# VHH binders against O-phospho-L-seryl-tRNA:Cys-tRNA synthase 1: the designs that were tried, part 3

Target 1, 364 residues: O-phospho-L-seryl-tRNA:Cys-tRNA synthase 1, of Archaeoglobus fulgidus (o30207)
Amino acid sequence: DFINIDPLQTGGKLTEEARQALLEWGDGYSVCDFCTTGRLDEIKTPPIHDFIHNQLPKFLGCDVARVTNGAREAKFAVMHSLAKKDAWVVMDENCHYSSYVAAERAGLNIALVPKTDYPDYAITPENFAQTIEETKKRGEVVLALITYPDGNYGNLPDVKKIAKVCSEYDVPLLVNGAYAIGRMPVSLKEIGADFIVGSGHKSMAASGPIGVMGMKEEWAEIVLRRSEKYKNKEVELLGCTARGATIITLMASFPHVRERIKRWDEEVEKARRFAAEMEKLGIKQLGDNPHNHDLMFFHAEVLYEISKKAKGGRFFLYRELKSRKIHGIKPGLTRYFKLSTYGLSDEEVDYVLNAFKEIIEKYS

## First folded at step 11 (VHH)

Design c4 (from q09 with E104Y)
Fold by ESMFold2, look of step 20:
Structure c4 (fold): chain B 364 residues (1-364), chain A 119 residues (1-119)
Amino acid sequence: as target 1 above (364 residues)
Amino acid sequence: EVQLVESGGGLVQPGGSLRLSCAASGFTFSSYAMSWVRQAPGKGLEWVATISSSGSETDYVDSVKGRFTISRDNAKKSLYLQMNSLRAEDTAVYYCARDSGSWYGFDYRGQGTLVTVSS
């Protein structure tokens, strides 16, 4: 009944197929009933092997794929595999906090690539190159990470050029596609990077926590190295990862997800139309212009000025939206907020736009 | 002439409690959302908690949820922060602040009151 515009939710709503699979497989480690080898990725019934080794590599445009307990675990696995004493990772300033924490957990020093100023907040290939060059003066750079798109502004950096920069410096590149994989077309091979990660629960219509990880084959021996004692077990994955509800819902939703990314241009057009109408209301879309993702960030000076005078102060916008059955903008945000139009019908988009118009008119 | 005057800071042992107060004057207190922010030694300002103008809505930084409670008394033009289960990491100068409506931005703050948590 509520229209949800929270970017965390718009790509993760379960399909009917996933809901049914959850009811059937939601108990414990039910997928393991048919495991004969002790590895999740080798289970053929249900067809996890086909999903991981045939379907995912094609979808991600990579040689080797795995599932993990969220994109954060995949990022850690890559970072930890490449970590060395006193080594560095270079990552964009727009990164998700879990990228930073994963690097700390892996024992890596962190250099952040600065974003540009208001209104773009962009990560440029030039700033990426400068940061790699400066960081190499301080120690070995074992990995670079780029967030594509970032989770605040929805910016899609020039990831192909960033991959070229990283290659010229002999630094492998990890693409954090948690808001891309499952929403939009993306291919590791076309980008020219070394690793790609995605979030099942954010963007692949799955119950979480579950993530996907893809890589060039040359990295598999390092990232997927096996235990000396338990020779079938992959060290970074602690032997097995997502089981039960998470993997089953990911697999059940996957045919839908594979089809929906083909309609990405429609989602971008819808987001751009939404942003253009918001601009008419004095609410400026920040970041990429034109915008290239469903996640949008707004500077709403008009709403801030209202909040100074409105009963309820900074909470007035939350109250007004909630009364109109719109959820997803956190309580207390007025001057700056983010939202997503992913998967909304044109009628739902118009309803949300009209709500903002009515709210501004009420306080004019 | 907006004035915000904090009090109630001091030295406390880990696990202890303190109650901070802020007396407001020079503006219509009941018309504004209010916040507490803090600055630990050698660090920048960190938002701690906010409360709506009516007092009906509150929000907290994750590190203090369940331990700190923000409240206000509009009749007395006063803002409060009840701090329980204090930790060494809570050591900071605490400021009463008027909310600017931006992400954790504030247009006025007081002189601050020092909270030191040490065994």
Scores: ipSAE 0.000, ipTM 0.266, lowest interface PAE 12.3, mean pLDDT 90
Fold by OpenDDE, look of step 23:
Structure c4 (fold): chain B 364 residues (1-364), chain A 119 residues (1-119)
Amino acid sequence: as target 1 above (364 residues)
Amino acid sequence: EVQLVESGGGLVQPGGSLRLSCAASGFTFSSYAMSWVRQAPGKGLEWVATISSSGSETDYVDSVKGRFTISRDNAKKSLYLQMNSLRAEDTAVYYCARDSGSWYGFDYRGQGTLVTVSS
């Protein structure tokens, strides 16, 4: 009975179908009983094969797809498969920590594309090009990564132009769509990327951990190479990935997910309305303006000031929201915080806005 | 030591103009975005305007758009707020604040300068 505005969770709430599936397939190896070939993606009953080889590629706009144990595993798989000694990956400064850690784990040198200054904090094609060019002087760039949108500000970079830039420099592009795939329309082919990854538990209404990975056909032989000893196993996926509740809930929710992305414009409008109302309270939305994503980052100096005097200090906001049955702002945050309006009704949006208003008034 | 010292506040009639200044010292001024915030009597602290480190980007709270202009001189390590068409509701103590970044917020703030708009 709570309103959830946590960006990590708004797109990940299970559908009723997924909840039902969870009851049946909760065991971690529940799909393995149906595996006849030793490969998860080849299971026909339940229709995992059809999902991975037909439905998911179409949904991602890619040639070849796999299910992973999260977007982070997918990113690592790509990075690791492309890694060379002293090679470089170029990624946006707004990248998720898992992108950075994946690169480190893969043994890659990392060059970050700088974000623009306050208040936009944008990743531009121009800065991307410059970073690639400069990095190439230092070594081989084997991959570029763009976060779409970034999880800090919810900014949507011009990924088509960035893809073009990467192509011009002969650098393959990986799109991190953890906050895109399952929320909004996204296509690898339309973007012109080489790889695309998503988060099932973040944005595809599945139980986690689970992710999706899409690629152009030409990369399949590299990224999905098979073991020398176990000829049917894909090395970068450690053989098999999601084997129970995660894959089944992903599949169960998928019809709903496929449908809801068609209402993306409504979600954007909702976010913009929310931001506009917050502005009236003296709380500023940073990043893209107008904003084009449900994930928003706010600067609330008024709340920070209240936190200096309020009972419970910096935790007052969390407490006040919780008492109003609103969840999603992390404890201790007051001056800066993220939230998402994804999936909220207009009434719920108004409720949250009124909550902020009431809180501010209470401490005025 | 980081220091921010505001000046330029005073009493002004509605419709009047005032220019606030902030002198910064103790840090590389040109490396930081800077902001003005204000606190009206009996109200909480309100964000007013921010300018990027280079000065190329500016942002304002809606209530002051078109009336206030934030600017900076990096060579002089100074921040400015030109306030035109002042209103009674603009009455507040105005503070200069250093922005350490989006995650850290303002890490330093001056003592403030009082702006009173009254007939």
Scores: ipSAE 0.054, ipTM 0.510, lowest interface PAE 2.1, mean pLDDT 93
Fold by OpenDDE, look of step 20:
Structure c4 (fold): chain B 364 residues (1-364), chain A 119 residues (1-119)
Amino acid sequence: as target 1 above (364 residues)
Amino acid sequence: EVQLVESGGGLVQPGGSLRLSCAASGFTFSSYAMSWVRQAPGKGLEWVATISSSGSETDYVDSVKGRFTISRDNAKKSLYLQMNSLRAEDTAVYYCARDSGSWYGFDYRGQGTLVTVSS
């Protein structure tokens, strides 16, 4: 009965089909009983093969796709496969920590593309180019990574221009679409990237952990190389990835996910309306303006001041929202918080806005 | 120690103008976005304006757009707010605030300067 505005959950709520699938396939190795070749992507019943080799590539706009145990595993697989001694990866400063840690684990040097100043905090093609140039003076750049959108501000960088920049410098580009794939239309080919990764449990209404990975055909022999000893096993995927309830729920939700991305413009308008109304309350949306994603970051100085006097202190906002059956703002946050309007009805949006209004009035 | 000291407040008639100043010390002023916030009597704190570290970008609350101008002099470590066409609703204590550029938000704020708009 709660309205959920948590960005981690709004795109990941299971469909009814996925919930049913979960009940049926909840045993950890239930899918393995159908694996006759030792390859997850070769299972025909259930139709995992069709999903991985036909449906998913079309959906991602790529040539070759795989499922992984999360977007982070996919990013690491790509980074590790391309890693060389003393090599560099260039990634945006707004990157998810898992991107950074993946690079460290892969033994890559990391150069961060700086974000712009307040209020945009944007990653620009110009800064990307400059960072690549500077980094190339230090060593070989084997990969670039762009977060699309970032999980802090919900900014959508110009990925097509960034891809062009990368191409000009002969650097392959990986798009981290953890908050894009399954929410909005995204195509690897249209972007002009080499790799794209997504999160099933964040944005594709699947039980986690699960991710998706897409690539151009030319990279398949590198990233999906097979073991010398186990000839049918792909090394970077550790021989097998998401093979339980996660893959089944992903597949079960996929028809719905494929359909809902067609309503992306409505989601964007919803977010913009929400932001505009928050501004009337003295709560500022930071990042892209106009905003182009359901994930939004807010500065609420008025709420912060209230927190200094309110019973419960910094937890007053959480409690006030909870009492109104609104979930998604982390306990203790008042001055800064992020939320998502993804999937909310107009009535729910209004309800949340009114809640903020009432809370502010209550403590005025 | 980070210090922000506001000045320039006072009593002014509707339609009048004031220029607020903020003197910053104890940190690299040119590395931080700066903001003005205000608190009217009996009301909560309201964001007014922000200027980027370099001064290239500015942002305003809608109610002051076209009337207020935020500026800075990094060499002097000073923040300014030119307020024109003042209204009664602009009456408030105005604070200079440093933007941390992170989830922490404004990490320092001055003592404030009172602006009273009254006939």
Scores: ipSAE 0.042, ipTM 0.452, lowest interface PAE 2.5, mean pLDDT 93

Design c4 (from q09 with E104Y)
Fold by ESMFold2, look of step 11:
Structure c4 (fold): chain B 364 residues (1-364), chain A 119 residues (1-119)
Amino acid sequence: as target 1 above (364 residues)
Amino acid sequence: EVQLVESGGGLVQPGGSLRLSCAASGFTFSSYAMSWVRQAPGKGLEWVATISSSGSETDYVDSVKGRFTISRDNAKKSLYLQMNSLRAEDTAVYYCARDSGSWYGFDYRGQGTLVTVSS
């Protein structure tokens, strides 16, 4: 009944199959009743083994895949497995906060690749290369991370060129695809990077927390190393990960997700049309131009000026949108905000655009 | 020392059959699930099939279901893969592996046995 434009929600709406699976499997460690080997990924019924070892690597374009308790834990597992005393990770300035804190938790020093200036805020291969080179003067760089796309502007950096830069410096690259995997086609092999992570609950129509992790074959000995005592248990994953309903919802939605990424070009065109119409209303889209993702960031000076005189002040926009059954812009935001058009019909896009137009006209 | 020795590969026409064998030594074979994995030219390892330690449960990658059959003989410490209706895309080096709880991160791998499916 309502239209939700929150980037956190647009890729994570459960399918009906996943909703039913959640109800059926919602008790505690429900999938563990079927574990015969002590490994989550060995469970054949429900078919977790096939999902993790057959379906997921093909989907991610990687050699080895695992499920984790959110993309943040996947990033930590990679970082911690590569960490050394006094070592560095190089990551983009547009990174999600969980990338930064995962590096801190792993004991790594952090160098941020600067973004370009207003209005693009882009991460360039050249800035990436410069930061790696300068950081190597300070210590060993054991890993690089690129956010693809970032969750602030929805920018899709030139990840293939960044992967080439990292390879030239002998630095493995982790691609944080939390807003890509499950929304758009993405392949670790095609990118040429070493690791890729995704968010099941952000972008794969799953109940969270759940994440996916993919890697090149050569890294599995390090990242998926086994316990000395418990030889079937992977140390970085604490033996098992998503042991409940979350993996079931991910699996239940996966056939739908596999198909929907094939319509990505349509989602990009929809986002570009939305941004162009917003610009006609005086609401400027920041970041990549032309824009290449469903997540968009706007500078809305016109809405800020209205907020200074409107009843309810800076909360006027939230209230006006809610009255029109539009959710996803946080209460109190007016001057800048982000939103996502992923999965909206053309009619829903037009409805949201008309709502913004009506709101501006009401207060003009 | 754990050893796994694959054999039975060769050149075969599309639609043909081969039977792969793996001789295991240096560990208690009957205590471990066993897998076949393969590596096509220029590609990474692909899991093919797994059989439980008792032989009572099996699983296969979708592309080989109905064509390949994994089996084991615990008395002979041997693992087998019967491959029927072979296709060009089955061309690979095939490895047997002691399954330590996943198809990836296998404890040991032999030299493999090459299967070539070509006209």
Scores: ipSAE 0.000, ipTM 0.086, lowest interface PAE 25.3, mean pLDDT 88
Fold by OpenDDE, look of step 21:
Parts: C-alpha cells; structure tokens; sequence
Structure c4 (fold): chain B 364 residues (1-364), chain A 119 residues (1-119)
C-alpha cells in the first residue's frame, strides 16, 4: 500500500500475469524441459520462439532480436563482437557504469562525449560529432553508444540527429534504452540506430535479470556468430541466456507492457506537473526542461538546510516520507535525489506533492 | 522557436468527418516524426497517431484504427488528421506534437483544436 517513486522499480513491478507465472516457472531450469534443439529462442512451448523472433523485433523496431541476462550483457556482447586491437568506443558522459565497464571488459578504448553544465547536463549532437572526429584521429572507432534516457537526469538526447552524425562518420550506434524500452515507445529503425538494448527487470516488469537486444539484419552474422564446435550455439550469448522465471515473467508481462507504452504522453504530463509543483516549493528539477521522461533529478536546497537541523540529520527526509507510506528516495539523500512518477495516479502524484509540502512546512 | 499550430476542429454529429491540420515552423519538419494526441474532458492526454519523418510508416491507437488517417506534407511543413466515422468518445482537444526521438514521444505540442462530437 506504499507509493513507490524509485525509478529503478516503478517500471519493474510485476503484473498479475507475471506473478502467477512465477509460481509455476520459478525453478531455474523450468523451461529446459521444452528445449528440444538446444536453443532458447527455438522453444515453441512456451512460445519463446514467437516472442523472440516475431513479437520482440516488432516491439523494438528491429530486424533481429535476442534475450540476454540484462542490458549490460547485451551491451557487452555488441562491444565484444566489434572489438579490435586498439579500437575505440565513443559514449556519452551520462552513460551507465555498466556501459563503461563493458567497454573495458571488451578491451576497447573509451572516449566520452562531454555533457553540458548545470543545470542541463545535456548530450548534444554537436559534441557527439566532435568527439567522434577527434577520436578517429587516435584510432578506429568501432562503435558509438548513447544512453536514452540517462539514469541520472532522465535526459533524452536527440537520438535521431546523433544517429545521423554516427552514420556520417560510418560508426554504428548502440542505443542504451534501459529506461526507455517498456516505458515509452522506441524504435531502432525510426531512430536510425544499429543496435538497441533494454532492461527487462527495470522497465519491462520481469522478475529478475533479463535484457533485450535488437539489431539490424546486417549485424546478426557478426554479433550472433555461432561456435565452431557447437554449431547451434551463439558465442556472444554463451550458448544460452535467461531461461527460467525471468523469460517467462517477461513474456507474461509483455502484453501489458506493450499496452502501457501507449500512455506515455500521460506519464510525461504527470512528470511535468510534478516538477512544476516541486518548483513552487523551491525544489528545482535539473536536466531537460520541459522534461520528457518520468525519471527526474531534483536539487532541493530547502531540504538540505532542514537536514542540518532536523532530528536524524540527513535521514529525516527518508523517515518523513516512509511515515507517509512513500518509498523510493534513498536514505540519506536531501540535497539531490531522483524519483519517478511512472504509473502513479493523479491522486498519488498529489499525495506525494502534498507530502513534500507538509514536510517542508513541518520543519519551517 | 518551435511552433505548432492546429486547426480544423469544430462541432460535428456522430458519424461525421473532420480534417485537422497542423502548421509547423521553427525546425526541420521533414526530420521528425509527428503525432496527434488528444485530451478529453476530465481525462489525461492520450496518444492518437504517429507518422514517420518520411511519411512511410504510420501507427494508431486501437480505438481509431480504420477511422482516422494521419498524413503529412513535408514541403508545406504540415501534418493532417483525417477523422471519419466520428464518435462521442472522440470528443477532445487535439494537439499536434513533435517527436522526441522515439515513435510516439513528443517534446513540443501545439495549443490544440477542440473537436466536439455531439448529436
């Protein structure tokens, strides 16, 4: 009965269908009884084959799709498959740590596209182009990565222009859509990207680590190359990926996820309204303004000042929100925090806003 | 400055037709997918239709499929929505919206045009 405003969790709450499926398919190898070919994507009952080869490509707007153990595994698979000695990847400074670590693991040199300064923290097509150009002077750029949106500020860069820039420099583009796929409508083909990845457990209401990977047809032979010894196994996927409760719950939730993204405009409106009301309380929303995503980052000097005097210090905000049945702000945060309004009703949005108002008044 | 100006709204009887127009300025129109969204009285904003930058692809909310047609003229920087077989539930303020890099997202929206379907 709590209101959850944690961006990591708001898009990941299981559907009723997924919860029921979890009870039946909770065992790790529960799907394997139906695997006759040794390929997860070839299982027909349950309809994993249809999901991976028909539903998911359509949903992602790509030619070829796979399921991975997370978005991070998908990013690594792409990076590793394209990696060369002394090669470079260009990625936005707002990238998730997993993007950076994936590149390191793949043995790639990393060039970061700088973000703009406070309060925008934006990744621009111009800076992207400049970074690619400069990096190409240092070595071969085998991949570009853009985070859409980033998980810190919820900024949505102009991915179409960025894709165009990448194309002009003959660099393939990977879109990290961990906070997009399953929340908002996104299409690889519409963007003009080469790869797209999403998070099942973050934004597609799956029960555990699972990701989705989409690509253009031309990349399938490279990224999905098969083993020399095991001819039916895809090397970058280590032969098999998410094959238990994770894939089943992902599939079970998928009809709901597919439907809810059609209401994305409502989510954006909620976020904007929320941000506007917070501003009236002296709490500033940073990043894109107007904001275009449910994930928002706030600067709250008023709460910071309160934390200097309040009982419990910097933990007062967490405590006050918890007492009001609001979850999602990490303990100890007051001056800066992120939250999400995704899935909240208008009444719940108002409730959260009133909570912040009351808290500020209480300590004033 | 990005500007979107809707027109064509009005009062129509059930079963009737309307054609909405949107005039775009302040950006490269042909580079962006465009959408129509609507807001009925007392309801939230609802996605209606999207058209790709080139006009080659379209998508619709299920309730309007077969009745509404989204189109565009890039040379005129115009977006259109042909609405046929209108129903009472189609009553809303209709907005033209520019995409934010996804199929159905938007970063700019016009002031809207009111469509009222009533007997």
Amino acid sequence: as target 1 above (364 residues)
Amino acid sequence: EVQLVESGGGLVQPGGSLRLSCAASGFTFSSYAMSWVRQAPGKGLEWVATISSSGSETDYVDSVKGRFTISRDNAKKSLYLQMNSLRAEDTAVYYCARDSGSWYGFDYRGQGTLVTVSS
Scores: ipSAE 0.000, ipTM 0.217, lowest interface PAE 14.2, mean pLDDT 93
Fold by ESMFold2, look of step 23:
Structure c4 (fold): chain B 364 residues (1-364), chain A 119 residues (1-119)
Amino acid sequence: as target 1 above (364 residues)
Amino acid sequence: EVQLVESGGGLVQPGGSLRLSCAASGFTFSSYAMSWVRQAPGKGLEWVATISSSGSETDYVDSVKGRFTISRDNAKKSLYLQMNSLRAEDTAVYYCARDSGSWYGFDYRGQGTLVTVSS
């Protein structure tokens, strides 16, 4: 059996409950057999209504929640509903590409909050405040977005301070929690932001594409506005969203996901141990220090130099890891790579660490 | 075409000092973090030091902390390594390396300059 350390995969492995639900409900629009109102979020069997309107708001720490076709659609729905001609969004430089593309699709001008330089590559509240202030001189700032954590370095910015900054400038804040919701405790209310989004297939043990969206009640009429002609349909969501396999697996995995976030401290400790052992091999962990997430970014000069001499060239690391049944570092990466330890046993972590040690020794 | 050219190596007694230089061309030098790495005879490559693109942050391998200082001059597109209190175990070919700080791709390494520490 394979060990997968790809950050995209470590939080998305289906539960057995989700696998069985997929078999039962995997036919196309199977959940629609029980729809009586024409609204996905009102279906009571399977209990989608309870999930969306009761379970999910409690889990996200928000007033109103919805399910979307991936976190990217949730981000777009928020951006598009707030968009105005010539308006701006302020977002962190560490953002996922889909945040940037969603802003472009919404017709917004984009101001990027610069990350700090080596070694942290962090998004600071100070840089966030400065960027908002400068951007307000250029036009109306209708939204800010912070990635928590980012998918590059695994940095967890000080989102409570950033939320306070945004509030002081009267700018609503969207928290992109695609690598947080379902892995670690996160609450919109505790952060003090306006919107939160998560990825079911990245971090909630669901088949994708599926996302979750939460907001303060005051935003519901704007973001969830209804069609003039099709009065039961929400415009930004294009009516019903994730149907069939994706929402069913999300719901089936949810009890497990709700419990696993309670063990987050164990996941952080495991990641820190992994990074410390990698540093003994000369492979440096960059980003926040101490590190606070399972996603880690490494600088491995020793592996780069081996790639110049190894028979497989730049693909040697991928091939050596694959031969040891380890997947998740992209083919061709050597000097810089990211990985995730989420959900690995201590034995699996030790196995991966020993693989790196053996590979380095083999070529020394 | 990206080029990195190291200089300043030589023979020096234990306890002595050397200053290494690296001339960079073919890329926007001020946009990249830069590193020094070394390879001792018969051994693998060891990372020595890194400096941020602005020069405001530095980091060192434990064995050289307090003895080596990395610096840069962005106007001259040059990277430096001041090496003090040299020891026999510092004997190596020293390489200048460009650092992108991204999670993918490769970077460039120079041709190297030899530092020999012996009597």
Scores: ipSAE 0.000, ipTM 0.343, lowest interface PAE 14.2, mean pLDDT 90

